# Designs tried in a protein design chat: VHH binders against F-box/kelch-repeat protein At4g38940. Part 26

Target 1, 370 residues: F-box/kelch-repeat protein At4g38940, of Arabidopsis thaliana (Mouse-ear cress) (q9svj9)
Amino acid sequence: MSSPIIIRAPKKQPPEPPCLISLLPEEIVVDIVARVPRCYYPTLSQVSRRFRSLVASPEIYKRRSFFGCTEQCLYIAISKDQTSDIHWFTLCRKPNGQQFSGTTASDHRLVHIPTLPPMPMHGSYVGIGSNIFVMGGFCNWKITSSVSLIDCRTHTAQTLPNMPKAVAFPVTELIDRKIYVIGGSDTLSPMKSPSRIMMVYDTDTEMWQLRARPDWEAGKKWFSSVVIGGKIYMRTYHNSFVCDPNDTSCDRDEVLHSKEWWSACVIDDVLYYYDVRENCLRAYDPKQRAWGVVKGFEGLLPVACKWSKTVSYTGGKLVLFLQKTEKTEIWCAEIAVERREGGEIWGKVEWCNVVLSGNFHIMDCVAVVL
Short names: E, the ipSAE of ESMFold2; O, the ipSAE of OpenDDE; V2, 0.75 times the mean of E and O plus 0.25 times the DockQ between their complexes.

## First folded at step 5 (VHH; framework vhh_7z1x_3)

Design t77
Fold by ESMFold2-Fast, scan of step 5:
Structure t77 (fold): chain B 370 residues (1-370), chain A 126 residues (1-126)
Amino acid sequence: as target 1 above (370 residues)
Amino acid sequence: QVQLVETGGGLVQPGGSLRLSCTASGFTFSDYAMNWVRQAPGKGLEWLSSISGSGSYTSYADSVKGRFTISRDNAKNTLYLQMNSLQPDDTAVYFCARGPDYSLEDSWYPEYFQHWGQGTQVTVSS
């Protein structure tokens, strides 16, 4: 640890020549940039210093919202091993800046966001508008009540007031602008019962409420959940439940539980998950109480995977993440789904690529609107 | 076929030390969190310690914290438990168990462990 003596080099950045666009009023330039798909923003940042500043400005995202040009963007919480802190990545169409001058291919990649600090894992991660709420989890093997808010327009984080109780491994769902944090644990001991309380955060009033949790089997259990029709559908190893957040009772669904629907998503009131053992996308219709297989993309996705995660995406699509068993590769695919007459569901793979290589584990995926 | 084999148990005097080993085969060892669980006569299963697939992170039950150390050698597919300051209450059958392959959330719940060794007996007696 020694300081280098640097002879200051002459500035290597000559003044940029004025372009014709630099003669336009600021409001017109912002209007033009706001209408451009976000995947082209790295290219725009190379046109001029003015454009580079604009694509990093919160004003662009307000203008996109005004014009109805917003896009759903995926932010992924990634751990380097199963017990390290999470780091934030975003799914981008363009390669990182180091590859920008070489190839202009529209390959999809997970890109690390270095301006965001490491955050606790196994907490609650909720996307609301252009922000991500990060609540609870564990850090340095201690369960925390800490709350952070990530502004995805600027990739900055701020600390908010703590939750009423520390919790890790909860069921967390957003319903009608309220965040429900249900169950989980305040200790890492597997012999302790899960929390008997539910914490509810109202995003409009910024107030927490403590309530009795929905009734389910006692004991520390792993939970997976989705929301359909204002009800929370959750899976444990032993049972699947359908719970109304305004009622303490939960109904069991044995047909739903007949499949291992971990890391599922919902599109148009249908639950989807990817079965890595059978290499197929499965769909559950809660109105029919029946499982089906999505047809139309046999043999197009990687096989020999150890886990999967699905995330709903705009336009009747889902994004699927797959982790290879024999390689340190995370694959990602975008799948368009369409319901046909008679209840058949058909899928089309829009793209499928390796998005991250190395000993990385996806902990969660959060959608924001930018 | 997944196999876990524990060795290193035996008779030891109070205040003594033992090192348990668990040799794994039939899966990619470094992809899984590993656990030590014990069962004393007349008691249920008690989770003792977990270690991440990389070995970078560990967790311990309060009953053994500061006395026991979990470690792993991924090149040898072997899990270890170094037990120091042993007490008569540590007398139990000690099991090696593989954490589930879904996520870290499952690694601390013994009822979710699908693969267990046969166990090795540790007796602490004056």
Scores: ipSAE 0.000, ipTM 0.243, lowest interface PAE 13.6, mean pLDDT 78

Design t78
Fold by ESMFold2-Fast, scan of step 5:
Structure t78 (fold): chain B 370 residues (1-370), chain A 126 residues (1-126)
Amino acid sequence: as target 1 above (370 residues)
Amino acid sequence: QVQLVETGGGLVQPGGSLRLSCTASGFTFSDYAMNWVRQAPGKGLEWLSSISGSGSYTSYADSVKGRFTISRDNAKNTLYLQMNSLQPDDTAVYFCARGPDYSSPSELWYEYFQHWGQGTQVTVSS
């Protein structure tokens, strides 16, 4: 199952009785709903069949954009029990909600999107506007060149033209509306070298370009990357590099490499990652080539975690996912970061909750604007 | 707690067949993809085949495609590898591996597999 299946919605039940707001002109109803935070859209869908259709329509998202009330929404690619497939979840969060919405449940949860088909894992997942590009990876141990586009407004998927080459485990970055897919493998055999090719997708022309990567590290796998100042920062097992995507050479950064900065994010040209061994958020300033520790939330996050993942969030914030070593629990925290006088970085935990329970693995986190 | 035990290895003549078994315990077997990997004397690890948790999907290395068949019995928590048309260069220790395991990134693909059996020796000799 490498291609998404678009299924037409089944015929709905009979119309519900009209409510007071549904008696208003459609333009006014659209304007009102567009200004409502997206986290309340599931509740609005229970008001009437009209509202169920409205909250899933492109018209609402067009109005949100027009009013400047769009939200950055997180979509999480999750594998259940390390299977060959990923399933899509959304992070449901209320901006000013209570930590607990009931006696045992929080108001922050990962919610499965059942209308999207399972998709290949270990591929590339890139958010652009209101869409997610799903490229390559493997499904049932077959490595694919398939490309799917998820429309996050409707939770539907469509198939796009394939990549020039099949690839799994690549490094993927978005720079100036171009998607760079670098390295990876077309086979799971250790006797095969990683790909020495780079594939570039131009989102404006909708065309792929195949390029050779003749840089000096072409024979090594890259396992982590971020973009800072139009340059790709990459971590391999043995080295960390800073590469210009239009250059054939990469510079080593030994100070950057001194930390195991897996699954990092970038806020205001500073690299952040969470160190699960030392239970601290670390920050790297590439201008100073120096590591620091973010202060101000010691002891507020769960300990004894086996992995972490950070993703940048609007307003100088990051979202941190943590998985406990001894439990099948995924924790999530939203952390606001602030640079203070003297160069110290301080963090504030806005909330921290268990967002998913069960034997699940986060494969990637993608931000879209809705 | 996780345990994988391979059996069925031994001596076989060129052109012969062997069926390997791997018995799993300590986890829900049907929730995990399973793999066969081998290591010939003085060589690195070579991935041979994988099967999805349900058993519906399989994949093979080019070196064994058409000769080897992977299968599983989830009711018995057992993974199988049917090996046909064996050649002297199939001589190796054969390992059962769960995964991939995503707890740590690695430059080497086989480090994604964190649970391995002890291996079973297959010798193809006239």
Scores: ipSAE 0.005, ipTM 0.340, lowest interface PAE 9.8, mean pLDDT 78

Design t79
Fold by ESMFold2-Fast, scan of step 5:
Structure t79 (fold): chain B 370 residues (1-370), chain A 126 residues (1-126)
Amino acid sequence: as target 1 above (370 residues)
Amino acid sequence: QVQLVETGGGLVQPGGSLRLSCTASGFTFSDYAMNWVRQAPGKGLEWLSSISGSGSYTSYADSVKGRFTISRDNAKNTLYLQMNSLQPDDTAVYFCARGPDYTESWGDLTEYFQHWGQGTQVTVSS
């Protein structure tokens, strides 16, 4: 047509402002995301494809380490049936009081990691940095010398060179960047004594070494242990021992043995374990050689439990797992502990709830830094 | 009180078959893995086979794989070992053993096969 047409600007499409974040170099965005707490990472993955890629990247975890803003994360080895291989779960929290869906309404839950393969039971599980070392144990009732490394940044597993000897149910402790694997059994026969040779893995050289182990009650294969002051404190059914893994010295501690301190942890050179029979948290001070009871949270934890596990956590805290006798429920609590004047230890329950329901059994709990 | 009783042993010719049974009492049978272990004259203990509490998973020593079959009947609290193609070197006392208690193996560890039967003699001879 020959007549001019005046085009009116549409009122229903306002201009979109430029996204300032899209103008930032990749290195700057990585630096920002690395400083954000991990509980916000699922939320960040919903903001953009760029953030989704970053929070799943190993690069972000290297940057977190560089900035010193890492967090301690708990990984739990669980059997789905009492007789099955273990599967890995992680303890997860929802931010800002959000709850996990289902019959267990809580802000904390054990979440299955489906990308990791089933692994041997009754082996050694050690957290070092962002990795879990899985060593020995038995699979299909054969004791193995196999070593696997779980990278907790990616939830992938790789095979490492085998241990010098196959072993299940050893005492396993990390001291001065070396993994000590002591005792245990290379056979399912109860008549065979544990090996007199300990295996030591140096994490700096990535090499295994065989060493002579201290002599103690070799006819009893089952040990529970903690490390305090570079020494291994261990419990058998009959005795508790304090041993230096670098020499043959090994002393009995009758005061330590006066309590059934299975599944203990250590915070500031004090040993803690939960007594399910008396429903109390007990603490052993090796300098005073005395047991005490932690005060301040009476009646706040579930009762009628058949077992417990304590794991040390950052900031003078421990995480406590409890399994009810009459229910298929696993409870978890975070407890802050504090030594007060006169040597009294006080605790504060920061949270406590059911984290897993069903026919599941916790086999071990490992802390990593992410 | 945990009790395990083995039966079914005896004299058999080379190439023959035997079925061993182990009757369990004093515990919830389906909660535990079960095992067969043997001891030949003048030799140590040799683990032969295991079966999970549900019966879904089995494993075998290389010396018996393909010849022996482990099974269980949880309704009857009974463990079985079907032994085929028996050889003179299969001559041994055969023991039934209960697997570890997994609910207490963590933090309050027990010894492997804390509960054993008295054994049943198997003799393979022409």
Scores: ipSAE 0.000, ipTM 0.263, lowest interface PAE 13.7, mean pLDDT 78

Design t80
Fold by ESMFold2-Fast, scan of step 5:
Structure t80 (fold): chain B 370 residues (1-370), chain A 126 residues (1-126)
Amino acid sequence: as target 1 above (370 residues)
Amino acid sequence: QVQLVETGGGLVQPGGSLRLSCTASGFTFSDYAMNWVRQAPGKGLEWLSSISGSGSYTSYADSVKGRFTISRDNAKNTLYLQMNSLQPDDTAVYFCARGPDYEVDWGSYTEYFQHWGQGTQVTVSS
């Protein structure tokens, strides 16, 4: 099960043509490239060897920070047929599409990152700053305790200390620079109950702690979770819980559970997920403990989809991934949400198009700052 | 080649019953969990029910619990869905789907189902 998801050897490149920009001092070229949106960096890497080296250099990212040009970038973990190892893709987005609906596939694409190694399936992924933590999961049908750190500035991976226990299918959340890994299984056997153990990684001390988790309902292998106000909101098939990881208190929320909020995201303390059955974006306000439907974009998104995934994005926006039931197309949309007087939530589709075609499956999506 | 073929759909009046069948070929049927999923006109997929490879464990969506019964006959490579007390809102194309090569939490993760039948139409109308 370790076959590459994409077998696309780089095309042999002809020698670089003479370029007038080669006459500019390195410092000036770095200043220019640092001001270019990150979504163009894959394209720039194909222009010349010099640009290919620059977009992967630490200096360009220091310069971007100095100029205030950092932006949130999405990294997507994808498998083929869900039987192979996970490969990383980045969502290439055009900033100038914000005022105009970019509804064509030419505007936005998922681009494969061939320099990153394949990752285990059903592990945990957490974005912190410019890095992605990769924890656990399984490869070659064996569950691992391995931890690696992906530096998204250079697209390189580094090994970190292992987790105390090997796990797959855990709930994983970041709260106050600590990564909480909760539940999961150390076996692929369907009859084993999820672990009652919580593992906590402190990113400041770089140390793991093993803790007993609160006595909440014995979950199933796949939990859905989000963090709101320092609390972990979790969904199993049978129930939804609101838990404080530093307190043993866990409350059931039957109103939250009344919707199948798989693959949800959070914007300004409101939980969002896309309901593929009813073709609507649903929002849960934990202060009101009530579900609402986001208004303003009826009929603008593809229908007849088999799954959805939402990810929060800069500026009060979310990114929505949809896969059609009858097609191998993965659609992506950027939706700006706003709260209006009276508590209504309204959405605006900034763009929507096909970002990847083929028998590919999105396993996770992680936001980093670059 | 993995193949799944659904039969048994049709037109039925509200309150009526139907039994759907799904015949599987091209894999060891008893090694895989099997699922029923439906798609109403203009809407996305709704997971309805799952059954383990042995048939010992079943799970149901709240919308069909108590009305639908999933079962299987491993000797015949056949999956069944007995549908009772049918309502107009049960009108949909019904698909059988093979679970992945590993266990998943039972519920709405239909994106992990790799092999699907062509579907059979169920229409509940007077």
Scores: ipSAE 0.005, ipTM 0.364, lowest interface PAE 10.2, mean pLDDT 79

Design t9 (from c5 with Y107L; at its last look DockQ between E and O 0.42; V2 from the best seeds 0.00; counts 0 for: pae E 5.1 > 2, grease 24.9 > 24.2)
Fold by OpenDDE, look of step 6:
Structure t9 (fold): chain B 370 residues (1-370), chain A 124 residues (1-124)
Amino acid sequence: as target 1 above (370 residues)
Amino acid sequence: QVQLVETGGGLVQPGGSLRLSCTASGFTFSDYAMNWVRQAPGKGLEWLSSISGSGSYTSYADSVKGRFTISRDNAKNTLYLQMNSLQPDDTAVYFCARGPDYSSSWLEEYFQHWGQGTQVTVSS
């Protein structure tokens, strides 16, 4: 009986019990809290107003950085009940050897972030540092050029100046602190990439630039992309390309296209995606221009999935989300990958379990550092 | 086959109220968000309101906010739109539209299913 994610309304905070920690100098408290894993910050926030303020403070994150306690955190954009908006979740992982007290549920779960409002779907979502850029997309039967910046430290969002053009369903990548928004549609039907414009946001200057999109696949929708070595690897239904964002030339890669790579990630300059049809993790090596199957996966992952998402994670690991066809379960796995002598890639599933149950759809996943 | 049938339209005086219904069949109703849209003569389609599959989330266009209320009864496979304080500018054909199917990774079309619509006329 998968316990419903009780999005508990902020319960009236019980009177703050006298906390002995309040007797400690603030600097000491900051140092202590900075060393606490990020996954416990929500809990800490419930203990006292002081802790709530502290975990949201810029100071705590400076201290975390100073102590080398920064963590990569995953934020997941999810559609609830087939809504036209996304809601934000974060993956809470159980630290090694620790059990979340009081939950018979899986050690890992997606936790809703209620302080973040619903946002446009099928936009661009990019993580930079501790922030997430949310650009364009679809909401209320309109395509928007709106830009929001999420501070993942405080789980607050602010509005930024609009993109030059309203687009939904673009290919978006981050290279050298520049966000490339490529293609997209300015109409809901048909879903094409009719735009011949590439929008580039420079995060340093906070300015948008417009560039002509190379004629890679004019009028076609792009579905997948990753960055390897400063180049953008992109897929349409018909072709896969390797492109320099600063060059008008793109190379067609038939070998890359020979597999239906989707929602891929990159680890050590190798492209990974999970093939839900064949129930295997595939790897493409651009240097060798060859596909392989990651070995070591023996029935540990759920089958009959309709959708997969891979995200690179720290330490040569990837996180894999799998949505089952019946739309009732989202699975998550952490997989360590390693290249062995001879060129074979091996994977080890460190954990795999249901992280969310219900009528949910993962739309995207973004990594930030906190 | 997916079917959506709108009812409840008619002639009403300014300031009056109507309740529209949309009966759905051919799919699991609760799995999909539902929408109301309208088209006035000579104008394009206007989105009015949306409700999630479970009914937990609702949204409204500014033009109808505070006047219209969207609801659903999943047991009856029926979507509703309560329209209050109707104005002449609300005169249009009103459509029920099913939300997108996110099971498809390719999403060639965002909205696939519409009803035949029901005429609402607001006139003195």
Scores: ipSAE 0.091, ipTM 0.545, lowest interface PAE 3.5, mean pLDDT 85
Fold by ESMFold2, look of step 6:
Structure t9 (fold): chain B 370 residues (1-370), chain A 124 residues (1-124)
Amino acid sequence: as target 1 above (370 residues)
Amino acid sequence: QVQLVETGGGLVQPGGSLRLSCTASGFTFSDYAMNWVRQAPGKGLEWLSSISGSGSYTSYADSVKGRFTISRDNAKNTLYLQMNSLQPDDTAVYFCARGPDYSSSWLEEYFQHWGQGTQVTVSS
């Protein structure tokens, strides 16, 4: 089944040949499949019904962890056709485009996960291990305190105890196994975030705590946040702040605020965001308290985009989603960043292409470990 | 400018029916989800129904489910609400509202573009 295919015409798929692995005891097959990179699981599902069921099985993921073969995978919350809820997609890509002479072996696409139900939008979406917490948000003009847990190994969802308060449009961060849900609104009326309370979920005790936030810009909306060095970097329209969530200390950072950062990620304690107006990837180093522009890939990304989302990724990389103005296409790029002598940060585009077409909008991107 | 104009309101007896229309201009209608909301005298806004840009997805508040039907005609830039089995508690001003531009959306955007409303009065 692994022999090279040098000449292949027509493109018609051959009949499924006999496969020795299908005759092995299930325990052995599970261990073999667990060691296969997850990017090949869609291909395995095409081999037989047995393999289709195996790659969806919780047992495979237990064995992957046992063998040390886990991977970081991206899950994307998407609004379809401007509905009032989100649907879950995963980024499916092949690691090696040179595997087969004369054939195309890989395709980079966002693929809908049909076994997951539609879920509330404008909530908090946090990846922890192989799970995604979906907290709050709204659907059909109802703001909820509900919490759902997605098991990305099985693509199933279950309900967990509610948050202490219903909230939509919060900012959310994970620090040391605690989820901090900050701000947001508990009504459907147009309003700035009135909440003076931060909700903290401790994943070890499985309990919520309410904490005061007396020195933050009370009554103002928080638009964006990241975590660097155990501190929450946040912005409102008016200011950017660096806050220690464990005390009342919160410092204004005017240099950070000098750029309108949004949908940022962090790699090696550096904040990155894509400036769609200037078509550049910007980096903020809090140690140097300075902004810079990532160099080395001018002209390699689509221009005139109307929005962007970034997600940090393994190995000093980030994944960037972009949509061009007046296009119905979502582009995705994987960018490796590195700091060079003199302190400049350089980037290399590993790949960039369209991953989804149609009337879709990305609400959030979540990384999990499978 | 974005304009939404509701028509079709009026006086109806309990158990009766009305069909509301909302004519849209100043934007690409099929790119946006649309909503019906109402406001009874002295009360806040109540969401009733939503329909996706293509018309393929609809949703309803429990108070109107089974009695009201939302639809749209993208060729005519028109949103509809068919209201059946009307009761006195349905008396309100009915508004159509454009859904958000999700690329930069706020909850405020859900309420930012809406019409002037049409009065529906249910009385014997």
Scores: ipSAE 0.153, ipTM 0.567, lowest interface PAE 5.1, mean pLDDT 80
Fold by ESMFold2-Fast, scan of step 5:
Structure t9 (fold): chain B 370 residues (1-370), chain A 124 residues (1-124)
Amino acid sequence: as target 1 above (370 residues)
Amino acid sequence: QVQLVETGGGLVQPGGSLRLSCTASGFTFSDYAMNWVRQAPGKGLEWLSSISGSGSYTSYADSVKGRFTISRDNAKNTLYLQMNSLQPDDTAVYFCARGPDYSSSWLEEYFQHWGQGTQVTVSS
């Protein structure tokens, strides 16, 4: 009998247009939608309730895989207003080889995922298939062993069994479907050295194994890592190491260490990082053991930046994030790299714009296949 | 020079209230999350509460949730801890700690900038 007063937003959405495609058999609609690039799925969800349900359905993602229509999608872990938790954002981008209209600033933006809860920062964030593993990390002065699995098809999270040990600030790499969690700390005490135990998660058996950590000097400074040729390349403040994950010994590489290769990525067995001091993209070839500068995009990227992060992408490309020193702006650029005659590496900036403004900080970036 | 100075400690009876203040200088106060941490006699450090740079987000340890309130005044470069329903086991030295610079942070930055502490004694 009594109806409560419902306070509605002042803006009223226009009625959804009738969709004639709703007359088609379900299997045909699923086959059509599966072949559509994922960047158009937000638009499709506005056509009808049926399309809105389909783009979040596990069945659509099975069909995409069957048709070979999967895409790499970037998920970004972001801290808001210096909080000790991360929130998940996605980067919407147009597919490879498609003609881009460069006149719309909204074409490339970081979009918050409101259905995912805040999660610990400074942990391990690993993309495998259509899922993100969130392991360990730090929240409210507590270092945790918790594990969450994000299903990027539905943007839902579930809790999994904990890691053997709590850890924050580790080096994390994926090799042959095994997640290696190396170093880091199990306590906030500055008097305690980084962990001497390596944790290995086998994604096929769903089991954790504890192993001896590779033999290197444990620095108390920021660590960076990449995988090249099945080996883990790590940078501490004092040294850079090349380690076989099946061996406890590591070889030092002084040429690699001659550059501050923080937040690097790998494309075709070449290490790339962006040097914010010199405003250039640097490349290290492990076979030549030499650093080079990527040519061809001088003056196309923002300057006066305080940090950078690179992430490898399908098709010989990388995504570069930059934060301005004097502005609360996060910039993003997609750069295609190619090796030309004589071994010189050239880059082409396909797009570059501000993707997020405000008191936000990128903590990590994860690639998944959808 | 970064400096954090705590005040407002003292002797209070069980069930009483006390307000701690921490005055910050030498950095842009609103750019950093702030924390309250305590150390009881013969025990290790215990984190109590955090507040974001803008003051929009707060977190509390289970031991103080519902009894303590963290707040900040960015115009005055001051952090506060309102402590209600104090218990004898709240007796400790209370420290103000600056959060890390997340653009360059590593674990050690959580301990780079701490105050000298202020003594709180809850006794009948």
Scores: ipSAE 0.263, ipTM 0.633, lowest interface PAE 4.4, mean pLDDT 81
ESMFold2 (binder alone), look of step 6: mean pLDDT 81; pTM 0.826

